# VH-VL binders against o60147, part 373

Target 1, 175 residues: o60147
Amino acid sequence: MLEKNKYLYIFRHIQTNQVLLSQGNVLKKTALFQLPYPLQKPVAPNGMRPAKLRKDHWVPLLKVEFPNESMFQSVFMQLLNYRKYRSVQPLTSDLLKLPIPVRRRKIMRQEVPNTIADLADILNKEKFPENSVRLQLSDKSDSEYADWPPSVQIDSEEIKLSRGFREKTTVDEAR
Below, E stands for the ipSAE of ESMFold2; O stands for the ipSAE of OpenDDE; V2 stands for 0.75 times the mean of E and O plus 0.25 times the DockQ between their complexes.

## First folded at step 19 (VH-VL)

Design km13 (framework fv_dargistotug; at its last read DockQ between E and O 0.72; V2 from the best seeds 0.80)
Fold by ESMFold2, last read:
Structure km13 (fold): chain C 175 residues (1-175), chain A 118 residues (1-118), chain B 106 residues (1-106)
Amino acid sequence: as target 1 above (175 residues)
Amino acid sequence: QVQLVQSGSELKKPGASVKVSCKASGYTFRSYGMNWVRQAPGQGLEWMGWINTYSGEPTYAQGFTGRFVFSLDTSVSTAYLQISSLKAEDTAVYYCARGPYLSYFDYWGQGTLVTVSS
Amino acid sequence: DIQLTQSPSFLSASVGDRVTITCRASQDISSYLAWYQQKPGKAPKLLIYDASRLESGVPSRFSGSGSGTEFTLTISSLQPEDFATYYCQQDYDYPTFGGGTKVEIK
């Protein structure tokens, strides 16, 4: 009796620090559609979305185990929407002063803290049972980007893989 | 129990429009994408695209970016497919199907036959 | 677009036979492949997802295997209710379906 997916996998790009959300431990090509084209015309040239999915360029950022597939799907769809919402917000005057390459790098560097903060915001609003959501990070200091609700149990063990996640099995491989 | 109930068969003339409904029940509507799949008589399955039920944003497969419009009414957990300027080649069974984000389709409506003939 | 080629397109078999249907992808799709059964006049029904995971309520005589570009659906012992058309579908990219394999009684 296998359960449908209840794990959120989040990847970080090794060079740009952009973020991709995944329903599986191997990225789909469609994950690239989560990355916006440039936020505004002043930053539009050269885009922010790679033409190809280079799986060797994406490393684990964090993994979340939810109580069930329905709860995972609810959080996943909300998190995608937060990401889209941020992509259409006007740029600050400080960002607009920067040369386009520098501006792009600063925007991309915000994806990690923004995604972690958005995840925590959703989890604070969803009111899951205490310790029912297990969070594992590649760098535990990244948990400091947000205030986590009682439902979240942060795993003391960091993700030790430097490329991708382990393939999912029927045994406990969700770490 | 997850259920997708589609509106009844339609007989239309070329140039007319049709709107197929797909009412969902038994799950959180905004947590799963809604896909539309076409099957012409005696033919295989063809993905037409999907609508993000959380945001309302549609995505259309190549070849479906004109006369086909996906929409939602989240207050009644219902997705819609509208086909305008109907052509004879639009004669097909149209299915709604839900699934995780751009994934497999675990539940299907029973299909709506749209027949376009002069 | 990722093209899926099913083989055979048609097969004739008897109750109790072991049946194997192949789906080949035009590029590596990892394990992102599903199998569906469709009986005449009915909607498709999900059998297998993620290449090898059996959907709830599907009999254990159905199994899926493969990764990358080559995938198989196996029915270990055909039953009368298994005469249908079978489709593969990938979800590595925007979904596409194979052309189908019709399984008929001999």
Scores: ipSAE 0.770, ipTM 0.889, lowest interface PAE 0.9, mean pLDDT 88
Fold by OpenDDE, last read:
Structure km13 (fold): chain C 175 residues (1-175), chain A 118 residues (1-118), chain B 106 residues (1-106)
Amino acid sequence: as target 1 above (175 residues)
Amino acid sequence: QVQLVQSGSELKKPGASVKVSCKASGYTFRSYGMNWVRQAPGQGLEWMGWINTYSGEPTYAQGFTGRFVFSLDTSVSTAYLQISSLKAEDTAVYYCARGPYLSYFDYWGQGTLVTVSS
Amino acid sequence: DIQLTQSPSFLSASVGDRVTITCRASQDISSYLAWYQQKPGKAPKLLIYDASRLESGVPSRFSGSGSGTEFTLTISSLQPEDFATYYCQQDYDYPTFGGGTKVEIK
């Protein structure tokens, strides 16, 4: 049977550093549903779900190539769950001492490292074959946010930043 | 092989409730979303919503809130659709369909006909 | 919601004919469009995903093309088993389906 999507794209917001998971190199509107729904409909800079997708506000953070669709789907669903779980956790006493806007910004700043750490944790638990998962980062230093299992091969080449999307490559077409 | 097997046809009276089951096999249940699609007689397809099989969180499309409830029994890889306070307009074939997160639907159940008649 | 308009709603053709069905989206959905085939009394069957990717097991006579707001499903040479109703579906937003195109024998 032909393999389908085995590529995970993660985007970050250029202002808030919020993170979106994507099954394609072009963000869908449904990606916004990963963000919390605002009570007063604030825009993304307030750390909430915007009404419209502004593709130009999002840049690629990393790309992951999995051996097959099943592995990709498993990791994707787990990543969604990790984020959701974290979002409902009680705030620390230190955060509670901060004004709400400052608190929100501080939380959002941690989304990138938290997401990367989550990915590494999930992959550590999955125990995929050695060097079977290919990780490409827009900034290689972001790989330092986690200890990666032997299954992960970090690409020496950084991905190019393209707002809202990353152009299709030969590899993408072969998925 | 991937299979989705739904429960049999239902005949209900208005005001009653029905619960349709969809048993999945041949893949990791929690790795794919489960969608529900309605098709009234002689009509097109309507996406009702989906349930996150990993977290159990349901999402309902507009027009399918309130009387419609998605649920899971992960121990038997089964998704459920419950419709309460049935109306004649609910008469339709209901499909469960597997798919990546809010994407296309690659595998479908055989459908469950729910007939609501006085 | 994103509206998908299929054309034509009905199409009469003969075996061997080249058939083209169009699906137009109310807004840009990139390539996030799928095509399904449904026969009477049966569940829909996925034919094409991501606008142009052929689902495993689907005959090569089926092809999809397009991006943005206009998409097409093409059957290069219609076979007897291809008489059915075809639906497009977008997944850029919450999923929605086109109204369907019934392909009938001439």
Scores: ipSAE 0.874, ipTM 0.943, lowest interface PAE 0.5, mean pLDDT 92
ESMFold2, look of step 19: ipSAE 0.754; ipTM 0.880
ESMFold2 (binder alone), look of step 19: mean pLDDT 94; pTM 0.958
OpenDDE, look of step 19: ipSAE 0.862; ipTM 0.936
ESMFold2, look of step 20: ipSAE 0.757; ipTM 0.882
ESMFold2 (binder alone), look of step 20: mean pLDDT 94; pTM 0.958
OpenDDE, look of step 20: ipSAE 0.850; ipTM 0.934
ESMFold2, fold request of step 21: ipSAE 0.728, 0.738, 0.671; ipTM 0.866, 0.872, 0.852
ESMFold2 (binder alone), fold request of step 21: mean pLDDT 94, 94, 94; pTM 0.959, 0.959, 0.958
OpenDDE, fold request of step 21: ipSAE 0.870, 0.870, 0.872; ipTM 0.945, 0.942, 0.942
ESMFold2, last read: ipSAE 0.751, 0.693; ipTM 0.880, 0.868
ESMFold2 (binder alone), last read: mean pLDDT 94, 94, 94; pTM 0.957, 0.959, 0.957
OpenDDE, last read: ipSAE 0.865, 0.862; ipTM 0.943, 0.938

Design km14 (framework fv_dargistotug; at its last look DockQ between E and O 0.56; V2 from the best seeds 0.72)
Fold by OpenDDE, look of step 19:
Structure km14 (fold): chain C 175 residues (1-175), chain A 118 residues (1-118), chain B 106 residues (1-106)
Amino acid sequence: as target 1 above (175 residues)
Amino acid sequence: QVQLVQSGSELKKPGASVKVSCKASGYTFRSYGMNWVRQAPGQGLEWMGWINTYSGEPTYAQGFTGRFVFSLDTSVSTAYLQISSLKAEDTAVYYCARGPYLSYFDYWGQGTLVTVSS
Amino acid sequence: DIQLTQSPSFLSASVGDRVTITCRASQDISSYLAWYQQKPGKAPKLLIYDASRLESGVPSRFSGSGSGTEFTLTISSLQPEDFATYYCQQEYEYPTFGGGTKVEIK
């Protein structure tokens, strides 16, 4: 029996370090809708949502394989919620001390470590079976952003995906 | 087993309101988005939008803003579609459909016929 | 918005025939396409997702192929229960459906 998608891909923007969640190894345009800022000029570097998906501007951050689709969907929805929740929280005193442009850049730079931490937190709460979740990182050092539960097995090899795309040589799910 | 059960057919007059329910069972309600799809008599399928069942945030397709409202009662795993200021052109079968985040639709309700007539 | 054009709109066939339905996208949608079957008075049923993945419980005589802008649904040997309307649906942008293809008995 063919199993449905159980893979989570996370991409980061090469300039802004914004993060997109993807159900497939090829980014969809709808992924841009995850960004908290409205569609305005100028584009993403100034905290705006880009009008178009430039796939070449997004690089893979990590890939997660779940035991099944249900677990994947649960974690995916929670990750979306964590990010949304964070975006509406009051700014910390440290951030408020910074000029607005510097503050914006700092907030955006924190999306990568925050997303990784969110993932770890969600997985800690879910209490999945030991070594049932497979995590691959583009940079293994990024795993240090969080404490991972026993359910997570971190691969020794880094992920090999093209910017915004799957590589033909990569053994990944079609979705 | 996954099941979506919708409320029964509705007959309304122009200007009235209708609220269609979609009760989900057999899976974790907040793990999948709920989509609404309209089908006018003898016509094709139209995606109306979806609601994030985890956050409750609705997103409406173009042409379905203003008079259309998606809502939830998570305590009973139910999604709702409310249409206000009904028009004759709103006559259609309305489907709720489960799906991953803005993806395909793997399970559908049986549909709710809403007829708007003077 | 992405437009999906199905062809043909109507198709007459006999039991046992090989049936092919085409769906063309106005832009590249990778493999983010699904196929549905709908019978009169019934809700649509998912047949294929991600262009070529068969939904659980769907007979193996159904298959999907294609990527980018051209997609095909194939029924290898049409059965009596397969007379219905078929829709393609893209998920690269906000979901849109094709106009449908009605498969009728010849």
Scores: ipSAE 0.860, ipTM 0.935, lowest interface PAE 0.5, mean pLDDT 91
Fold by ESMFold2, look of step 19:
Structure km14 (fold): chain C 175 residues (1-175), chain A 118 residues (1-118), chain B 106 residues (1-106)
Amino acid sequence: as target 1 above (175 residues)
Amino acid sequence: QVQLVQSGSELKKPGASVKVSCKASGYTFRSYGMNWVRQAPGQGLEWMGWINTYSGEPTYAQGFTGRFVFSLDTSVSTAYLQISSLKAEDTAVYYCARGPYLSYFDYWGQGTLVTVSS
Amino acid sequence: DIQLTQSPSFLSASVGDRVTITCRASQDISSYLAWYQQKPGKAPKLLIYDASRLESGVPSRFSGSGSGTEFTLTISSLQPEDFATYYCQQEYEYPTFGGGTKVEIK
């Protein structure tokens, strides 16, 4: 048709709470490259990139509808940059004192609140028209991680997908 | 309107270097990735890699991790491809193409023919 | 690397014919496939993205379908200006192109 993608999809891993940014409701394998690779040096943030994309392990966290594709692209590229910036920061002394498995889990558990805060920070700096950006969450309490600008309209309806949802493979089904 | 205008064709000898420019206009340069695609005479299309126009970070496809360098000058909305130590096998048309993050390519430059011969 | 196999490699058809070109991926790429048209001496032109979405300004006689590993580009009524080489490209991993299908008009 006329309009290209103007939707941001953010996914959460059901086990680790890691976050992936997506241009569609179906993740690409390249999305995994957003996750840091474990480094040998203790000063780098720890992370783990799964070897394979398991689409049933990633569930919707939030969805954003922008006024148009160009605004979506601007925000998407900025969010990617925020994630890269966080991934290369030195670890705090408190984190370095933790055993590696505990440290890794603590870092991964911050991805949800950090990503939501980063999104809000970008939207607060952009001068979008009032109520022009529709935000829908799987858990509306997650909106509490940030202060949202007047441009953001938080949808009262939560995203209704269950954990572990799999893409159907049709053999003899209608469609 | 979106335009990608590339520098003119080049005739080079083996061992020389070349730098191809791709000047973008009509859109927010830092919001779309810049890709480089090679097409040898009579051959198909080959993705060489891309550069993140927001961060400046390049990514090179397998086989392009040596003599090929992507760079940017964001002040003039221009991407560059530099090829060093040119070989006869580098004779091709080189395209710049923009697109969403690691996706399809909706706008293409006109192509730059680089000919390498003794 | 995701390999894309196009068939046929070459096609000769008459004006008005329905033309179908196939692209098979070596693994499931969901709907992440694009189609391009390239005329001699010209840059490729995007026709279809995300398997079935028509790019703006592309004639409606072009359509795309498929998901998973098998995809088709269809030209419902071939026109003289449709002489070109057609390429598929997957968007699921780092981009790769199919080998191309050259369409000639008799």
Scores: ipSAE 0.685, ipTM 0.854, lowest interface PAE 1.6, mean pLDDT 88
ESMFold2 (binder alone), look of step 19: mean pLDDT 94; pTM 0.958

Design km15 (framework fv_dargistotug; at its last read DockQ between E and O 0.76; V2 from the best seeds 0.80)
Fold by ESMFold2, fold request of step 21:
Structure km15 (fold): chain C 175 residues (1-175), chain A 118 residues (1-118), chain B 106 residues (1-106)
Amino acid sequence: as target 1 above (175 residues)
Amino acid sequence: QVQLVQSGSELKKPGASVKVSCKASGYTFRSYGMNWVRQAPGQGLEWMGWINTYSGDPTYAQGFTGRFVFSLDTSVSTAYLQISSLKAEDTAVYYCARGPYLSYFDYWGQGTLVTVSS
Amino acid sequence: DIQLTQSPSFLSASVGDRVTITCRASQDISSYLAWYQQKPGKAPKLLIYDASRLESGVPSRFSGSGSGTEFTLTISSLQPEDFATYYCQQDYEYPTFGGGTKVEIK
């Protein structure tokens, strides 16, 4: 009777624009392992993985409702693998010409468009039923980073901007 | 119906190796992580680590970064735990357990008793 | 590492009693806590995930609550088949288990 999680939550870092994928509306500490190349003492914007999860630095980017948990898990694991694949690709000559701090910032700022494009690529390949996947964005113009398949219904209502985290327990009745 | 079926009990001498299998069925193998959990006789549960079934990348808990190796054969939806240079302290039941990415464990194998004795 | 402390480590109760087991985390883990039941000679079985969500096929007498650092598992009316050891597990960080609570039926 009760379905397990079928929602994908994607967060964006307020300063670096790095992206974290989440199975819940509150980030786990392990989410930081999605960011490549851990640094001993990361300093934004020079670090690619923060040493500590600062929950007040991560805001909603988008939310996706899938038909069921199995479909969610399939897309989630594929997205994680896309991020790993991108992290080991050779850098372009244009990026290699930049000083390392500038290069890192430019790479990190590509995470939003890259993640959105990767999500759409997965959804186009999976061929989900028409209108079976509901996408809600904090900024609807971000949908322009990709061509969406007929399976995706983009919600007309944006996620309201938040200065804090949404807690999963605020929607649960049990205490 | 999700099932995890492990290989049978093993009796080994110190210094030997063992390979425990965990065959999964009833779900998309690459969509859920595979975890290994140890339980020594009369003791509690101890997470050993997990393997990302999509990428094949293992992660080992502290204390399991040496003699323990996780691997996969995705063609037969099977995960493996190999323990080398067995010690008496390795005597335990070893469970495989499925779950969402680094999450709770919703399905467990029946466990494999590995006994290490001289 | 996040340490989980369960209490009590052992309890004895009668059929029909309301039983509560607590799990305290060494840091805020939000609602990322699961409860397992393990009967002698058997694998653990998931009862509760995300602190309060009941797993499919688990009797409704089981419930979970809590957030942050303190969590409870409640059995509203203890049955003879509830003889088992109960473990909490957090997944906010790399998973860790509590030490267990053995429940014996009088």
Scores: ipSAE 0.757, ipTM 0.885, lowest interface PAE 1.2, mean pLDDT 88
Fold by OpenDDE, last read:
Structure km15 (fold): chain C 175 residues (1-175), chain A 118 residues (1-118), chain B 106 residues (1-106)
Amino acid sequence: as target 1 above (175 residues)
Amino acid sequence: QVQLVQSGSELKKPGASVKVSCKASGYTFRSYGMNWVRQAPGQGLEWMGWINTYSGDPTYAQGFTGRFVFSLDTSVSTAYLQISSLKAEDTAVYYCARGPYLSYFDYWGQGTLVTVSS
Amino acid sequence: DIQLTQSPSFLSASVGDRVTITCRASQDISSYLAWYQQKPGKAPKLLIYDASRLESGVPSRFSGSGSGTEFTLTISSLQPEDFATYYCQQDYEYPTFGGGTKVEIK
């Protein structure tokens, strides 16, 4: 049987550093549903779900290639769960001392490292074959947010940023 | 092989409730979302919503809130659709369908006909 | 919500004919469109996903093309078993289906 999608794209918001998981190289509107829905509809900079997808506000953070669709789907669902779990955790006393806007910004700043750490944790638990998962980062230094299992090989080449879309390829550059 | 097997046809009176089951096999249940699609007699397909099989969180499409409840029994890889306060307009074939997170639907149950008649 | 408009709603054709069905989206959905085949009394069957990717087990006479707002399903040579109703479905937003195209024997 032909394998379907085995690529995970993770995007970050250029202002808030919020993170979206994507099954495609072009963000869908449904990706916004990963963000918390506000009581009073604020814009993305307030750390909530925007009404519209502004693709130009999102840049690729990393790309992961899995051995097959099943592995990809498993990891994808787990990542969603990790995010949800974190969102419902009680806030630390230090965070509670901060004004709400400052607190929200501080929490959002941690979404990138938290997501990367989550991914590594999930992959550590899955125990995939050695070098079977290919990880490509827009910034290689982001790999330092986690210890990666032997199943992960980090690509030496960084992905070229394309806001709201797939990484830039030679074909894209020729256009 | 991937299979979705739904419960049998139902005949109900208005005001009653029905619970349709969808048992999945041949894959990791928690790795794919379970969607529900309605098709009234002679009509097209309507996406009712989906349930996250990992977290158990349901999402309902517009028009399918209130009387419609998605649930799971992960121990037996089964998804459920419950419809309360049935109306004649609820007469339709209900499908469960597997798919990646809010994407297409690659495997379907055989459908469950729910007939609401006085 | 994103509306999908299929055309035609009904199509009469003969075995061996080249058949083309169109699906137009009310807004840009990139390539997030799927095609299904449904026969009477049966569940829909996935034919194409992501606008042009052929589902496993589907005959090569089926093909999908398009991006943005206009998509097409093509059957290069219609076979007797292809007489059915076809639906497009978008997953750019919450899933919605087209109204369907019934392909009947001429």
Scores: ipSAE 0.874, ipTM 0.943, lowest interface PAE 0.5, mean pLDDT 92
ESMFold2, look of step 19: ipSAE 0.743; ipTM 0.879
ESMFold2 (binder alone), look of step 19: mean pLDDT 94; pTM 0.958
OpenDDE, look of step 19: ipSAE 0.866; ipTM 0.939
ESMFold2, look of step 20: ipSAE 0.736; ipTM 0.874
ESMFold2 (binder alone), look of step 20: mean pLDDT 94; pTM 0.958
OpenDDE, look of step 20: ipSAE 0.852; ipTM 0.936
ESMFold2, fold request of step 21: ipSAE 0.736, 0.747; ipTM 0.875, 0.876
ESMFold2 (binder alone), fold request of step 21: mean pLDDT 94, 94, 94; pTM 0.958, 0.958, 0.958
OpenDDE, fold request of step 21: ipSAE 0.868, 0.868, 0.871; ipTM 0.943, 0.941, 0.941
ESMFold2, last read: ipSAE 0.730, 0.756, 0.732; ipTM 0.868, 0.882, 0.875
ESMFold2 (binder alone), last read: mean pLDDT 94, 94, 94; pTM 0.959, 0.958, 0.957
OpenDDE, last read: ipSAE 0.867, 0.869; ipTM 0.942, 0.942

Design km16 (framework fv_dargistotug; at its last look DockQ between E and O 0.04; V2 from the best seeds 0.00; counts 0 for: pae E 10.2 > 2, placed apart)
Fold by OpenDDE, look of step 19:
Structure km16 (fold): chain C 175 residues (1-175), chain A 118 residues (1-118), chain B 106 residues (1-106)
Amino acid sequence: as target 1 above (175 residues)
Amino acid sequence: QVQLVQSGSELKKPGASVKVSCKASGYTFRSYGMNWVRQAPGQGLEWMGWIDTYSGEPTYAQGFTGRFVFSLDTSVSTAYLQISSLKAEDTAVYYCARGPYLSYFDYWGQGTLVTVSS
Amino acid sequence: DIQLTQSPSFLSASVGDRVTITCRASQDISSYLAWYQQKPGKAPKLLIYDASRLESGVPSRFSGSGSGTEFTLTISSLQPEDFATYYCQQDYEYPTFGGGTKVEIK
């Protein structure tokens, strides 16, 4: 039986640097549910769930193509878990030494590199077949945030930035 | 092959509790969310909520808070739906359904009829 | 919540007929719509996901189209086994189902 190919899109908030995972190139409102409620205790400053999805506030960070749906789902769920885990971890001593406003800004800046590092870590542990996972970044320099396993093939072309979604191409799928 | 097998039909009195099981096989249990869908006799489908099988975090739809509890036993790849303080209007077929994160439902259990009658 | 309105609620057709079922969303849901078939006493079966993607094992006579707020399920040539109730479901927000369309024998 032919396995479904799946695409993971990761979006970044242009102001807060919050990260959303998406199963398609168009953000769903349910993606906001990845963020904590305002009254909850998040590690990330302004890690609040907005009431409305402002698509114009989100830009694509990267796209990952997996060989099948199962692999996609596994990585997707793990990424969410990594983020949740990180959100409940105590702040490092270095961060605690900083004034609250500075600390918050620094934490916000770490969401993107942390997400990329999480992805690489997950893929390293999964030990997928060589060159079976295709990674395309909006900024190639972001690939330097992690060491990638042989299973990952980094595309030479960067993804085109589009707020809230990425235009569908011949290689892109809705999910 | 992916398979979801639910527990058998239940006959309960008002005020009682019921626990429906949904055993999954043929795939990585923690890689897909488990949804619950209710269908009253002769009525349509109603999404009750879902449980994140990786984290164990449940999310309940409006109208399904309080008396409804989703739970897991990951050691046996089983999801559970517990309904307490049963009412006559709870009479329905309850389905577990596998799905990607808050999306469509590609595999369904066979359903569990819960009848609440005096 | 997003409301899905299916039309018609009931449809009488004959074997070989082209059948069209419509699902209207109360707001733009892009292409995040699925179609299910349910027979009496059985669990629903996924037919189409992401508006137009055919689920594996589903006959090619089934097709889905649409985006935004208007969606259509089409059975190009109705077969005896296709008499059932069909539901649309959106996953742009928390999942909701349409009211269903019962396709019965004329």
Scores: ipSAE 0.636, ipTM 0.871, lowest interface PAE 0.8, mean pLDDT 90
Fold by ESMFold2, look of step 19:
Structure km16 (fold): chain C 175 residues (1-175), chain A 118 residues (1-118), chain B 106 residues (1-106)
Amino acid sequence: as target 1 above (175 residues)
Amino acid sequence: QVQLVQSGSELKKPGASVKVSCKASGYTFRSYGMNWVRQAPGQGLEWMGWIDTYSGEPTYAQGFTGRFVFSLDTSVSTAYLQISSLKAEDTAVYYCARGPYLSYFDYWGQGTLVTVSS
Amino acid sequence: DIQLTQSPSFLSASVGDRVTITCRASQDISSYLAWYQQKPGKAPKLLIYDASRLESGVPSRFSGSGSGTEFTLTISSLQPEDFATYYCQQDYEYPTFGGGTKVEIK
């Protein structure tokens, strides 16, 4: 059987570039609790926490395969802690002078590069064996947001899925 | 296949009005912002503003806060630019351009030439 | 508003040349800069976004670099189809465009 908890799945929002972390290849509504912004509407293109999960608005950003569950859990928890710490830091004076919609957009556009940098920082500090962690990105150029340790093997193949991290299905065989 | 198809060229007299359409296809219309960009003959690109396709709320660049109106018909995935009280200086190609909200523009319409003569 | 100054405004080059175009911002815009190519009579086409990220379908001979106030677009080996006008555009706040750089056959 497949061990689902050995993989880290990261999604981004198609409009806001907000990021959600997942243990599974399908995003669950409870992942929305990772977003610090208050609810405003069922769909919030400007970075508000939506009341429900719109699967058509969240696409794959990257996938990480860890050699065991212990490594996965350590990295996953550290990523959540990095994001929480950043969310409570004071805004810079330059950001505060921007109109609120522009400020929110600029902050949210940082979530993708910040998450990738955080992942790399965690992996650089962990002393994992060489090439023991496999990384696959939807956009290979996203790897340029960080310096990766020797433990990381970056897959040259991009994630081609338009939605979710789906497994092979009987639909693929039928037509 | 993302496409933005604009209405045809227009020849207008000073003082008239014009309405340029931009019909979008191949993507979720309300997930991307719609921008209007002006290019006078032989000149560079000038951002006129954008319309939030989720809310329908327009934002106009300074210099475009008077005679220019952006609007939507989401039922047919179409954005509109209306220019009233046309002046000779309004002669230009007008582009619609899609992008993430307040961001770069990944797809452009073919442009609509509006000529204001005499 | 954030002003973008492109240099040179005009460039004469031969097929195979390495071409570098510079865009300077009037303030720090981090990496919020895009590059477009426009051929005569046609709409602009996105080449680069976020200063260095190549848009899908754009040839790898195009590259972007820079951060803060100074940015470059580089064409490593100019091809016949690359003779065009190139524009930079910031999206740090409300978008503005540079004045353009026309690249033509020497």
Scores: ipSAE 0.007, ipTM 0.561, lowest interface PAE 10.2, mean pLDDT 83
ESMFold2 (binder alone), look of step 19: mean pLDDT 94; pTM 0.958

